# Designs tried in a protein design chat: VHH binders against Protein HEAT-INDUCED TAS1 TARGET 1 (HTT1). Part 25

Target 1, 277 residues: Protein HEAT-INDUCED TAS1 TARGET 1 (HTT1), of Arabidopsis thaliana (Mouse-ear cress) (q8lfw5)
Amino acid sequence: MESLLECFAITDGKCHPDCLKANNEQEDYDACQSAALVAVSLISSARVIFKIDSKYTEYSPQYLVDNVGKEEVEGEMDQPSCQYTVGNLLSYLVENVWTKKEVRQREMDQQRREFTVKDCFEFAFKKGLPRNGHWAHVGCIFPVPPFACQIPRVPMKGEVIEAANVSEALKLGMQQPAAARLHLFSPEFDLVGEGIYDGPSGNETRYVGLRDVLMVEAEKIKGETVFTVQICYKKKTSFVKVSTRSMILPLNGDDESQVTEPACLLVDFCIPRFSIN
Below, E stands for the ipSAE of ESMFold2; O stands for the ipSAE of OpenDDE; V2 stands for 0.75 times the mean of E and O plus 0.25 times the DockQ between their complexes.

## First folded at step 14 (VHH)

Design t03 (from s02 with G103D; framework vhh_7sr4_2; at its last look DockQ between E and O 0.66; V2 from the best seeds 0.66)
Fold by OpenDDE, look of step 14:
Structure t03 (fold): chain B 277 residues (1-277), chain A 118 residues (1-118)
Amino acid sequence: as target 1 above (277 residues)
Amino acid sequence: EVKLVESGGGLVQPGGSLRLSCAASGFTFSDYRMGWYRQTPGKQRDLVAGIYTGGSTTYGDSVKGRFTISRDNTKNTVYLQMNSLKPEDTAVYYCAAFRYTPDWEDYWGQGTQVTVSS
């Protein structure tokens, strides 16, 4: 069954030309895609660390994008359309590959939900993850076929552990790869280069939003803890040193009247903790 | 061949001190985070102390103020100075090396027994 599914699965790199074109035209991964990418990386890494897996496994981030935040349908597996048959496959191809271009775009738009790396972890622990080769590439605009529920998933048992501060984040990061979210300000982030990203610096600053990042390293510079993070921004992966100094962040754009408490640029630290037993 | 060899463990009285060493070989030591972990029978392995490549350190809550982790990249060695030892510190202590590759490469020593008893 697995071999059969593999043969007919929407594999990474194998997609309709229109889908590939659309993906190539996308200037940046959205928040969900970014979160999913970070999540599957950290999950795979953690599984290796805890000797669950012998090697790094590429799990499908698109699976998370497609499913996280969606309501579960009771009895889905019992539906005829959920059965993996040649007939169902052909129907899917006819409807979604060969004839219904406009519907695909609409479905993609409906899937634009907001979820975090934490949400991804929780979902993975609940549903498991398929391998990347058994699910569509990141950014695929084609709808998920109903029989996709038959695609094998690796079951995962664990919990999400969160850090409340930089000190706890350091501890988490030592145990296994950790996720964080970074407040991005423009043009400061774009101009940081090899320096330390220390957030907004003037009146011309614009808040871009939160981006999911991987914790890579930590060091002390001038008495301050500085994290090196891996970030994918505008489809470019880079390593950036980030200040952990608490500062007032102008997050509300035009509303200068909102006094925000000092906060770090990095927030929402978390790891997927797998059960060993 | 990657190898981590712990030393310095043994029997010590409460209030005593030990210094653990972990000699690394077979990889670029300076590129790895180093850590000490401990495990008792039937329990999970827990982080005791860790040191990043940049020198930042972290400690388990129970050992803060008593234990100090350090590294010497010239000797490919990580150390754990353990002061004011308590019976509850009794465990097998493991040295570990980690690197984000991005698949997160990890290596472990065989462990050294630390026993704190009167």
Scores: ipSAE 0.631, ipTM 0.838, lowest interface PAE 0.9, mean pLDDT 88
Fold by ESMFold2, look of step 14:
Structure t03 (fold): chain B 277 residues (1-277), chain A 118 residues (1-118)
Amino acid sequence: as target 1 above (277 residues)
Amino acid sequence: EVKLVESGGGLVQPGGSLRLSCAASGFTFSDYRMGWYRQTPGKQRDLVAGIYTGGSTTYGDSVKGRFTISRDNTKNTVYLQMNSLKPEDTAVYYCAAFRYTPDWEDYWGQGTQVTVSS
């Protein structure tokens, strides 16, 4: 959970110093890193809560960042091409020496692939996840060698369980933390303090976007459910109370263009449910 | 030492009612959400009802409208009022307490038998 408190697992890995320095210099929000960190945290928690892991085990968010959303070559992870051979080593050296420009382009293309916590769960159930220390060593070398497919991964089987409404969200979050996404508006979110975040409230409101959160508690205030969520925002982890009432959200920032359906500030509630035997 | 002690189970006819109680000690009761779970032989534990620290409640689909969970923080006790009982409600009922922390905390009682039969 320290990785989630730091917003990114930047300081938890044993990466090459140059990779660590570059990650520490990242100042802007990265949706892919956020989703991966939340997903790994929830997977680690659920596996201990439901006795699948005997102790809290950290899994690699960087593996998710590197692999979710990429097109698969059928059987790539299971094929002989993933073996450590002279031919595969030579191909790796030729590609990395000869195609530096291509490697840089692939890095830029990867930054355009946004994914959600749900996508991370589905990926983990399909492919498994390596433990954090294992992938961090390999993932600091870009591009990843083909034989990195031999890095041990913990197989995982399960399904994503989602909630369509507040009542179902309360059920999901009862025995384990649940993921959700929060519509953020500036300056309202920055000003909430210890009060209840009610979303947009004036003509100076700007839509910031969706942020991944952990639903950790709930209460009834004046007949309405209020969730307490954990969020990392502007490098600061905090707990915020969030209204669940339905409202018209100015996501485009233009009242005249917002003939839209009512929505809640918290959306996309989900948890991982692991199969047991 | 944390203890959760269930009481109020027993044999009841279909259509009848029971009230389960769970007395808690060894932790700050008001900081924990409380739940009732049930288990039949060969099945996993299912959520029956839950109540968060601030009073929000949730129910399993099969008991919604028939069962009511409540808590009394002054008595460190959580209750389950069970009405319109059906044979399908026959199970061992467990009290549980949960708190979100980085390592997640959960505590479980030893269970009380509820049997709905003629």
Scores: ipSAE 0.699, ipTM 0.881, lowest interface PAE 1.2, mean pLDDT 78
ESMFold2 (binder alone), look of step 14: mean pLDDT 83; pTM 0.828

Design t04 (from s02 with G103N; framework vhh_7sr4_2; at its last fold request DockQ between E and O 0.86; V2 from the best seeds 0.81)
Fold by OpenDDE, fold request of step 15:
Structure t04 (fold): chain B 277 residues (1-277), chain A 118 residues (1-118)
Amino acid sequence: as target 1 above (277 residues)
Amino acid sequence: EVKLVESGGGLVQPGGSLRLSCAASGFTFSDYRMGWYRQTPGKQRDLVAGIYTGGSTTYGDSVKGRFTISRDNTKNTVYLQMNSLKPEDTAVYYCAAFRYTPNWEDYWGQGTQVTVSS
């Protein structure tokens, strides 16, 4: 097992060339990857805040990507194919590494999954999380080995707390960073710079989608609460001020936003709350 | 050394007012959001009021409209004006500082007793 863990540890930015190529060709993290990244960040932070961890510990976002939304198989750990054996390892290598396979099949399958940061938290509390170095890197195109279920996970006990509105979000985000989802429109988001992102404003606006973000700060500007969020967009991390007053309105027709009623740009606020005892 | 020192607590009659102060030292005060929390014996510590670095404020539901949090960055002090005090407000009040770096830092005061009693 130690050898296995070491093997995974070296995958951080050092995976197979084909995997690297695939990742480089990906312009942005998908929704699942984004959610997972936000989730593990908030989990790590929360664990420090609640003095569970003495320092910020990196947990595996890819583990969440690989497992969230999958049906739990009872007795999986007891299955022969799930054992960490030389035979199983060799089989995995022969099937997935030494032979040429369709490179992006895993990614394609993962793209079919949709889960939220909340889902990630709930899963983490249920199953625990492996350390980042003990699992494949985000975006790894290689299939999860069956024996990966043997990889140690750090148990986590807690619950997800949600905020229904900005007021509650301010409370929620006071003592720890909070997750939110941001309705992203282009080019408005791309052009916001140091300004305040206030959603769609032009005829050429395009809905990009919901992006998971970290709520990291708030300020009062002209009587309006403005959140500063940390966002990873197009694989670049930035801080953006977001209006809480601006509302997205339902549009008639092919509205990709699926907004059925007026909604804030930021929605679905939540935090992981760890049990102290 | 980081220090948060609360003051202004004491005994007050119902309907009375108190103003708590928290003097901060040992860190860049303006970079931290500040909060007041309260705790009674055997219960969890609850948020009373918070003020973010940009001045946005939040309040516990039970104190909304009665309490006001404010900060003076020039004095490295956060305040809690407590009006229309009720016996239910009796607790130890703690001042706290929080910062996102992206690591999180938190500092807590020792607390000040507020007792509301006839």
Scores: ipSAE 0.868, ipTM 0.952, lowest interface PAE 0.5, mean pLDDT 91
Fold by ESMFold2, fold request of step 15:
Structure t04 (fold): chain B 277 residues (1-277), chain A 118 residues (1-118)
Amino acid sequence: as target 1 above (277 residues)
Amino acid sequence: EVKLVESGGGLVQPGGSLRLSCAASGFTFSDYRMGWYRQTPGKQRDLVAGIYTGGSTTYGDSVKGRFTISRDNTKNTVYLQMNSLKPEDTAVYYCAAFRYTPNWEDYWGQGTQVTVSS
């Protein structure tokens, strides 16, 4: 019901203080939250660029965090407590929004899933996404209400388009920003400043892992392509120039039994491509 | 007022060459990536060629090796050199400009007809 959603929005224009505390206690990096944030950013952008949305519309990253990778149990949504009713809304609000409630970390840990930006796109094309504000307010308060699966979602139809190399990635990023993942090494990444991030540089390098990025621009330097990516790292959003040179990456340290093959610092390029229907 | 004005279209024989130009005004040209797209009746626009602000280029599979995109920031102009033209290249060609500023900007020209026929 639209009226019930509007009542919910009127009573909660901001995240609950206990939800803010729980978010601050999360690990510094959460791969699932990172993937969800990048995915909704690209979905919102693509939908405006291709005129599916008339204006920039924010979709819920928390809905992705809560639901990607889960299989629905048949019949569970038909339970009386799962119905989208005024009574169930009021009970949820009283118990979780208007009354102080401690959030248990164990329940949040059990909801944690491992998924990628690609998985988020595939989920969105299968299930649709609620607008931010419809789910984000609900998702800030733990636990998720039983009727959450009935909250309206914007249907989305399309496919994930991937690129295998730099040449194809340039095509993907021409008319919209593209997702990728960056192999991140310490301290090299922290020290790059305004230069070009060129990955590991010595014996003191440590592999941090893959991080989700947005490929937003490209330039050619001495015949080689350099991408500009937008990255959120250590809670700071910045733009970094990244080399596309193939190189040997020390991803597993000095394991003598494993031969390292040449790789690029940027991998897993993809975009959402929406169908007109 | 943003304007993208294509020119250089026309009728050409198979195997021939044509050079398209797109004159841009009303925005800081060097901040925008530029592209050429083409459309045949009943189909969506396809990327023909693109050039990023720093000069990196990309091409559609069917035109790679035959077409060359270039830009001249002093003239606010992007070019498409089209060589070894085929009947399949017949389409309306559009010039486009894009910029990512978390608010995506796009501008399109009116298009110029290219017809490859004997």
Scores: ipSAE 0.715, ipTM 0.889, lowest interface PAE 1.1, mean pLDDT 79
ESMFold2, look of step 14: ipSAE 0.682; ipTM 0.876
ESMFold2 (binder alone), look of step 14: mean pLDDT 87; pTM 0.876
OpenDDE, look of step 14: ipSAE 0.853; ipTM 0.950
ESMFold2, fold request of step 15: ipSAE 0.682, 0.660; ipTM 0.876, 0.867
ESMFold2 (binder alone), fold request of step 15: mean pLDDT 87, 87, 87; pTM 0.871, 0.873, 0.875
OpenDDE, fold request of step 15: ipSAE 0.844, 0.845; ipTM 0.943, 0.945

Design t05 (from s01 with D106E; framework vhh_vobarilizumab_d1; at its last look DockQ between E and O 0.71; V2 from the best seeds 0.71)
Fold by OpenDDE, look of step 14:
Structure t05 (fold): chain B 277 residues (1-277), chain A 118 residues (1-118)
Amino acid sequence: as target 1 above (277 residues)
Amino acid sequence: EVQLVESGGGLVQPGGSLRLSCAASGFTFSDYRMAWYRQAPGKGRELVAGIYTGGSTTYADSVRGRFTISRDNAKNTLYLQMNSLRPEDTAVYYCAAFRYTPGWEEYWGQGTLVTVSS
């Protein structure tokens, strides 16, 4: 059954043509997609570190995008539609491949909830992850078939470790890659080049949002800790040096009256830690 | 062949000092973040100090202010200056190298014993 599922699985580069088109039309990955990408990378790395895997493995970020934040349905696996059969496959194709695009998009939009890298880790520890070759590539808008639950997942056991500040982040990121979230401002981020990103400047600045990044290196510049982070922004992967001295006031929605504590540009440091036992 | 060879361990009295060295070979030393770990009898391995490729350092709280990690890329050598040693610092000290490319590479030395006793 597993081999059969693999034959019909949406492999990397073999998803529905509409997914490719949609992905190409998308200027940037959304926060969930970014989080998922970062999460699967860190999970793979961590598994190597803990000698669970002998080499880096590409797990499916799209699986996380499709499933994280969704309510669990009890007994889902027992549903006839969740069984992999030729009939179910054909039904899925008829309903999802040869139907109107607008309906599919609406369904996907309704199911998507915002989540973080931490959420991805927790989900992975609970449900496991399929390999990327067994699930559609990131950006796919093709609805998940009910029998997708039969796709093999690699079980994972572990916990999320978080760092509360830059100092703890340095420790956290020593033996394995660490995730962070970066407050992104435009055009400052776009203009940083080889310089140090230090947040908003001037009246023309626009807050883009939080983006998940990979902490890859750290250095001391004039007494300040500067992190080098790997980021995918506007579908371009780059390395950016980020100031940890610059502080911003997070905006709590439309209510300017809420006093928020100043925050660093980089926040929410975390890693996945796997259990060997 | 990748090798990390620790040296400088030994017996020292409380309040004394030691300087550990780790000689690296078989890989591009400057591309790796380096760290010292230690393992005391009956305890797990713990981070003592780390130094990133960019020179940023981190320390365990228990050794902050007493220990200093440094690296010499020209000599492919990692150092740990240990001052004001305490009996609780007694452990086997390990040198480690880490790199993310993506994927993960790590190398470990065989360790050097540090004993702090009167």
Scores: ipSAE 0.805, ipTM 0.927, lowest interface PAE 0.6, mean pLDDT 88
Fold by ESMFold2, look of step 14:
Structure t05 (fold): chain B 277 residues (1-277), chain A 118 residues (1-118)
Amino acid sequence: as target 1 above (277 residues)
Amino acid sequence: EVQLVESGGGLVQPGGSLRLSCAASGFTFSDYRMAWYRQAPGKGRELVAGIYTGGSTTYADSVRGRFTISRDNAKNTLYLQMNSLRPEDTAVYYCAAFRYTPGWEEYWGQGTLVTVSS
């Protein structure tokens, strides 16, 4: 359990102090960071479970934040400044870390994108991922170095497997943890405690949005499946039981004249499936 | 020493029934998800049915409605009731136990053969 929570934590000993400071100054919720953290956790877990990694190996969520959804620039890697040399590394540190740290914070803020855990898996299968220590120490809050293409990445081959319903989600989660997204409503979620989160319950309910979660366990209560999910919310990681009832969700933008399709509180179930070959 | 010991396999006519059992020892049974997998000749090992620690179940589409997985935590035993058996159900059936940790824990039995043939 404590090791599962460690997967969601910011790695203090692996980041530059300015990166830790910038992270603490970010909004309470960052959808891109959330998706990246969940994706790396599931990749690390699946790779150990299916014996691709011999031990639990941490991969870089910051690399995903920096690169998912961006297209490569052809020819850029052959420039002298793009070579992975001691001189270029030192120049990067002097120019971007020790003297120009404010630029990266603004670039990160301006280039923030919305992407999902599925997008992160697809990116990882296409491009591979560096180990957390390799990327987190250099690209955490600073401009991606020109020689980043030469930083070692672990190649990964596989596919994203999705579930369309609760029955299929139970299959996905049997031999590995699965990702999902949870519709959050206030104050219901804040008040759930040890009970079952049932979503909206009255006039005072407010839709908070979708949050990435890990599906870790399931039980039947009164004939209904209830998932236990791990969620990081307001910078605290907890386990919450979630109802799988289909219901009409009062999402932002709806009005009385509209009928939306029934949905569950948990959606977008997926896992990474690695090729063994 | 961890052990998962399957029993109840055998030869059965199409349309018949079998009940597989898996006796578990050497670990806290109630902490583990349990599952039955099978491997037919020329095929990879596939999930047949699974049961979570809290009793939620899942089934392969090919067996849904015909097979029922259950567990008895007091007896440390996993069961698979197999009804309306078909020739394509012929396989070695394996009992498996899983627990999520950062290192992941899994245990497998040696398997029991089920043959569905006239």
Scores: ipSAE 0.613, ipTM 0.843, lowest interface PAE 1.4, mean pLDDT 79
ESMFold2 (binder alone), look of step 14: mean pLDDT 89; pTM 0.899

Design t06 (from s02 with G55D; framework vhh_7sr4_2; at its last look DockQ between E and O 0.85; V2 from the best seeds 0.79)
Fold by OpenDDE, look of step 14:
Structure t06 (fold): chain B 277 residues (1-277), chain A 118 residues (1-118)
Amino acid sequence: as target 1 above (277 residues)
Amino acid sequence: EVKLVESGGGLVQPGGSLRLSCAASGFTFSDYRMGWYRQTPGKQRDLVAGIYTGDSTTYGDSVKGRFTISRDNTKNTVYLQMNSLKPEDTAVYYCAAFRYTPGWEDYWGQGTQVTVSS
């Protein structure tokens, strides 16, 4: 079964041409895609750290994108459509691969359920994760087959640990990578270069939104903790030093009146912690 | 071969001080964050202190203000100064090295016993 599924698995660079086109047209990964990417990276790393895996494994972020936030269907595995049959496979191929359906664009427009890295972790602990080679690459617009439930998933047992502040985040990120969310402001983030990203700097600043990042390193600069984070922004992966100074963040572009309480640029720190037993 | 060797442990009276050292070899020491952990029989290994590559430090809540972690990259050594020791600090103390590459690397010492007793 695994071998058969593997033969039809959509891997990086082997997806439908429409997926490639769509991915190329996409300027940036959306929040869900970003969250999923960060989540699978941290999960893989954590599993190595806890000696569950012998090496880094690429788990499928697209699996998370496709499933996180969806209502669980009771008895899904018992549905005839979940059975891996030649008939089901052929039908799937005819409908989705061999026939150009205009409807595929509409499915992309479906309001993606917003979820966080934390949500991804929780889902993974519940459902497991397939390997990236067994589930389509991130950004794939190709519908999953009905028998996707038969795709092997690596079971995961663990919990999400959260940090409430920078101090706790330092502890949390000590022995494994940690996730955070970064408030992005333009053009400040775009112009940071090798400097320290310290958020909005003037009236021309625009709030872009929250992006999921990996905390990679920390240093103390002029008495302030500065995190080095790995971020994928506009499909470019980079390392950026980020100030953890509390500041007033203009999060509502149009309403100057909503003075938010001072906050750090980095928020929502968390890690996946796997159970050893 | 990667090696972490702890030293400086032993028996000390309550209120006393110890200084642990961990000598690292077999890897580029400056590229790794270093940490001290401790474990008692039947319990989980807990973070005592950590020092990142940029010398940012973090401490377990129970040791904050009493313990100080530092590193000397020229000597490939990380230190843990332990002051005002308490019986509750009795444990095996482990030195550890961590690096993100984007894979994760961790190395651990064999541990050194610290016993705080009157």
Scores: ipSAE 0.833, ipTM 0.942, lowest interface PAE 0.5, mean pLDDT 89
Fold by ESMFold2, look of step 22:
Structure t06 (fold): chain B 277 residues (1-277), chain A 118 residues (1-118)
Amino acid sequence: as target 1 above (277 residues)
Amino acid sequence: EVKLVESGGGLVQPGGSLRLSCAASGFTFSDYRMGWYRQTPGKQRDLVAGIYTGDSTTYGDSVKGRFTISRDNTKNTVYLQMNSLKPEDTAVYYCAAFRYTPGWEDYWGQGTQVTVSS
């Protein structure tokens, strides 16, 4: 398996120019890429924090993007192209990575799938994850190789732990970062700068949607808990302070006047908890 | 060299109080969240109390309302005030410091014994 892993390492850190072009034309990550990026970051962190990995190890978010939510086809392992061989790897790389082909055609062959950070954790606990250098870069639209079922994966055992409220989220995030989702409003989020993002502020507010974030720090300001989150938005990674107060959010933008349920800007807190044994 | 030194442990009767201290050196104390963890033989370490860099606090379920964590950034010290102690609070108590980075940073003290018995 040394030679085969070295063939994957040849593509490590490099993306096909057509994939780079297609990715650079996007203004934001899709939901699946965002969830995968947050999930692998938390998995890498937790595994080092709890001494399962001896050093920080990067795992493949592209493997999650390509495989979460897909049903395994019975008998697929019997196909010659499904076998994890040097020949099949090279054929895949030549035909899909190294040749200059229309990237849009490859993208049309992909099915859209929706999944969350929790789905990524559950997948990782069931199937394991390859290291980042063993699978293509995030955002490339490579066809999933037929031999993906045999690519080496680091096995992972554990469970997803969720928090129902801010108090529980503070507990979960003490020894490791936690995942959450953030309700984004425009233009307020774009204008927050060094301040505290406090959500919608007036008639010009529009709801952008939910974004996956890492909760990395907390502070108390005037009796209110404020989380610092890491977010990738419009392909820019930044740290933003977010209010945790309960409020009535005008979801679906400004066109709904019947929003009566209190909510927080940050929801769906979770962490991966690995089994030590 | 990073050091976390716990003190204030000992033997106390049920219903009594103790105050643990953890003196920190070798890093910028105000950049780190601080925590107290405890471990009994044969068990994993459990969170007792944590305090984030901006003084937000969290507590384990079994100690809520009885224990209070605080920090003094001018003395590079974190404290755990333990009131209404019970025999099940008997453990080795560890001071810890954490900082988020992509690689995460953690430091641990050597621990101080707390024993609650008649």
Scores: ipSAE 0.719, ipTM 0.895, lowest interface PAE 1.0, mean pLDDT 78
ESMFold2, look of step 14: ipSAE 0.694; ipTM 0.883
ESMFold2 (binder alone), look of step 14: mean pLDDT 81; pTM 0.805
ESMFold2 (binder alone), look of step 22: mean pLDDT 81; pTM 0.808
OpenDDE, look of step 22: ipSAE 0.807; ipTM 0.937

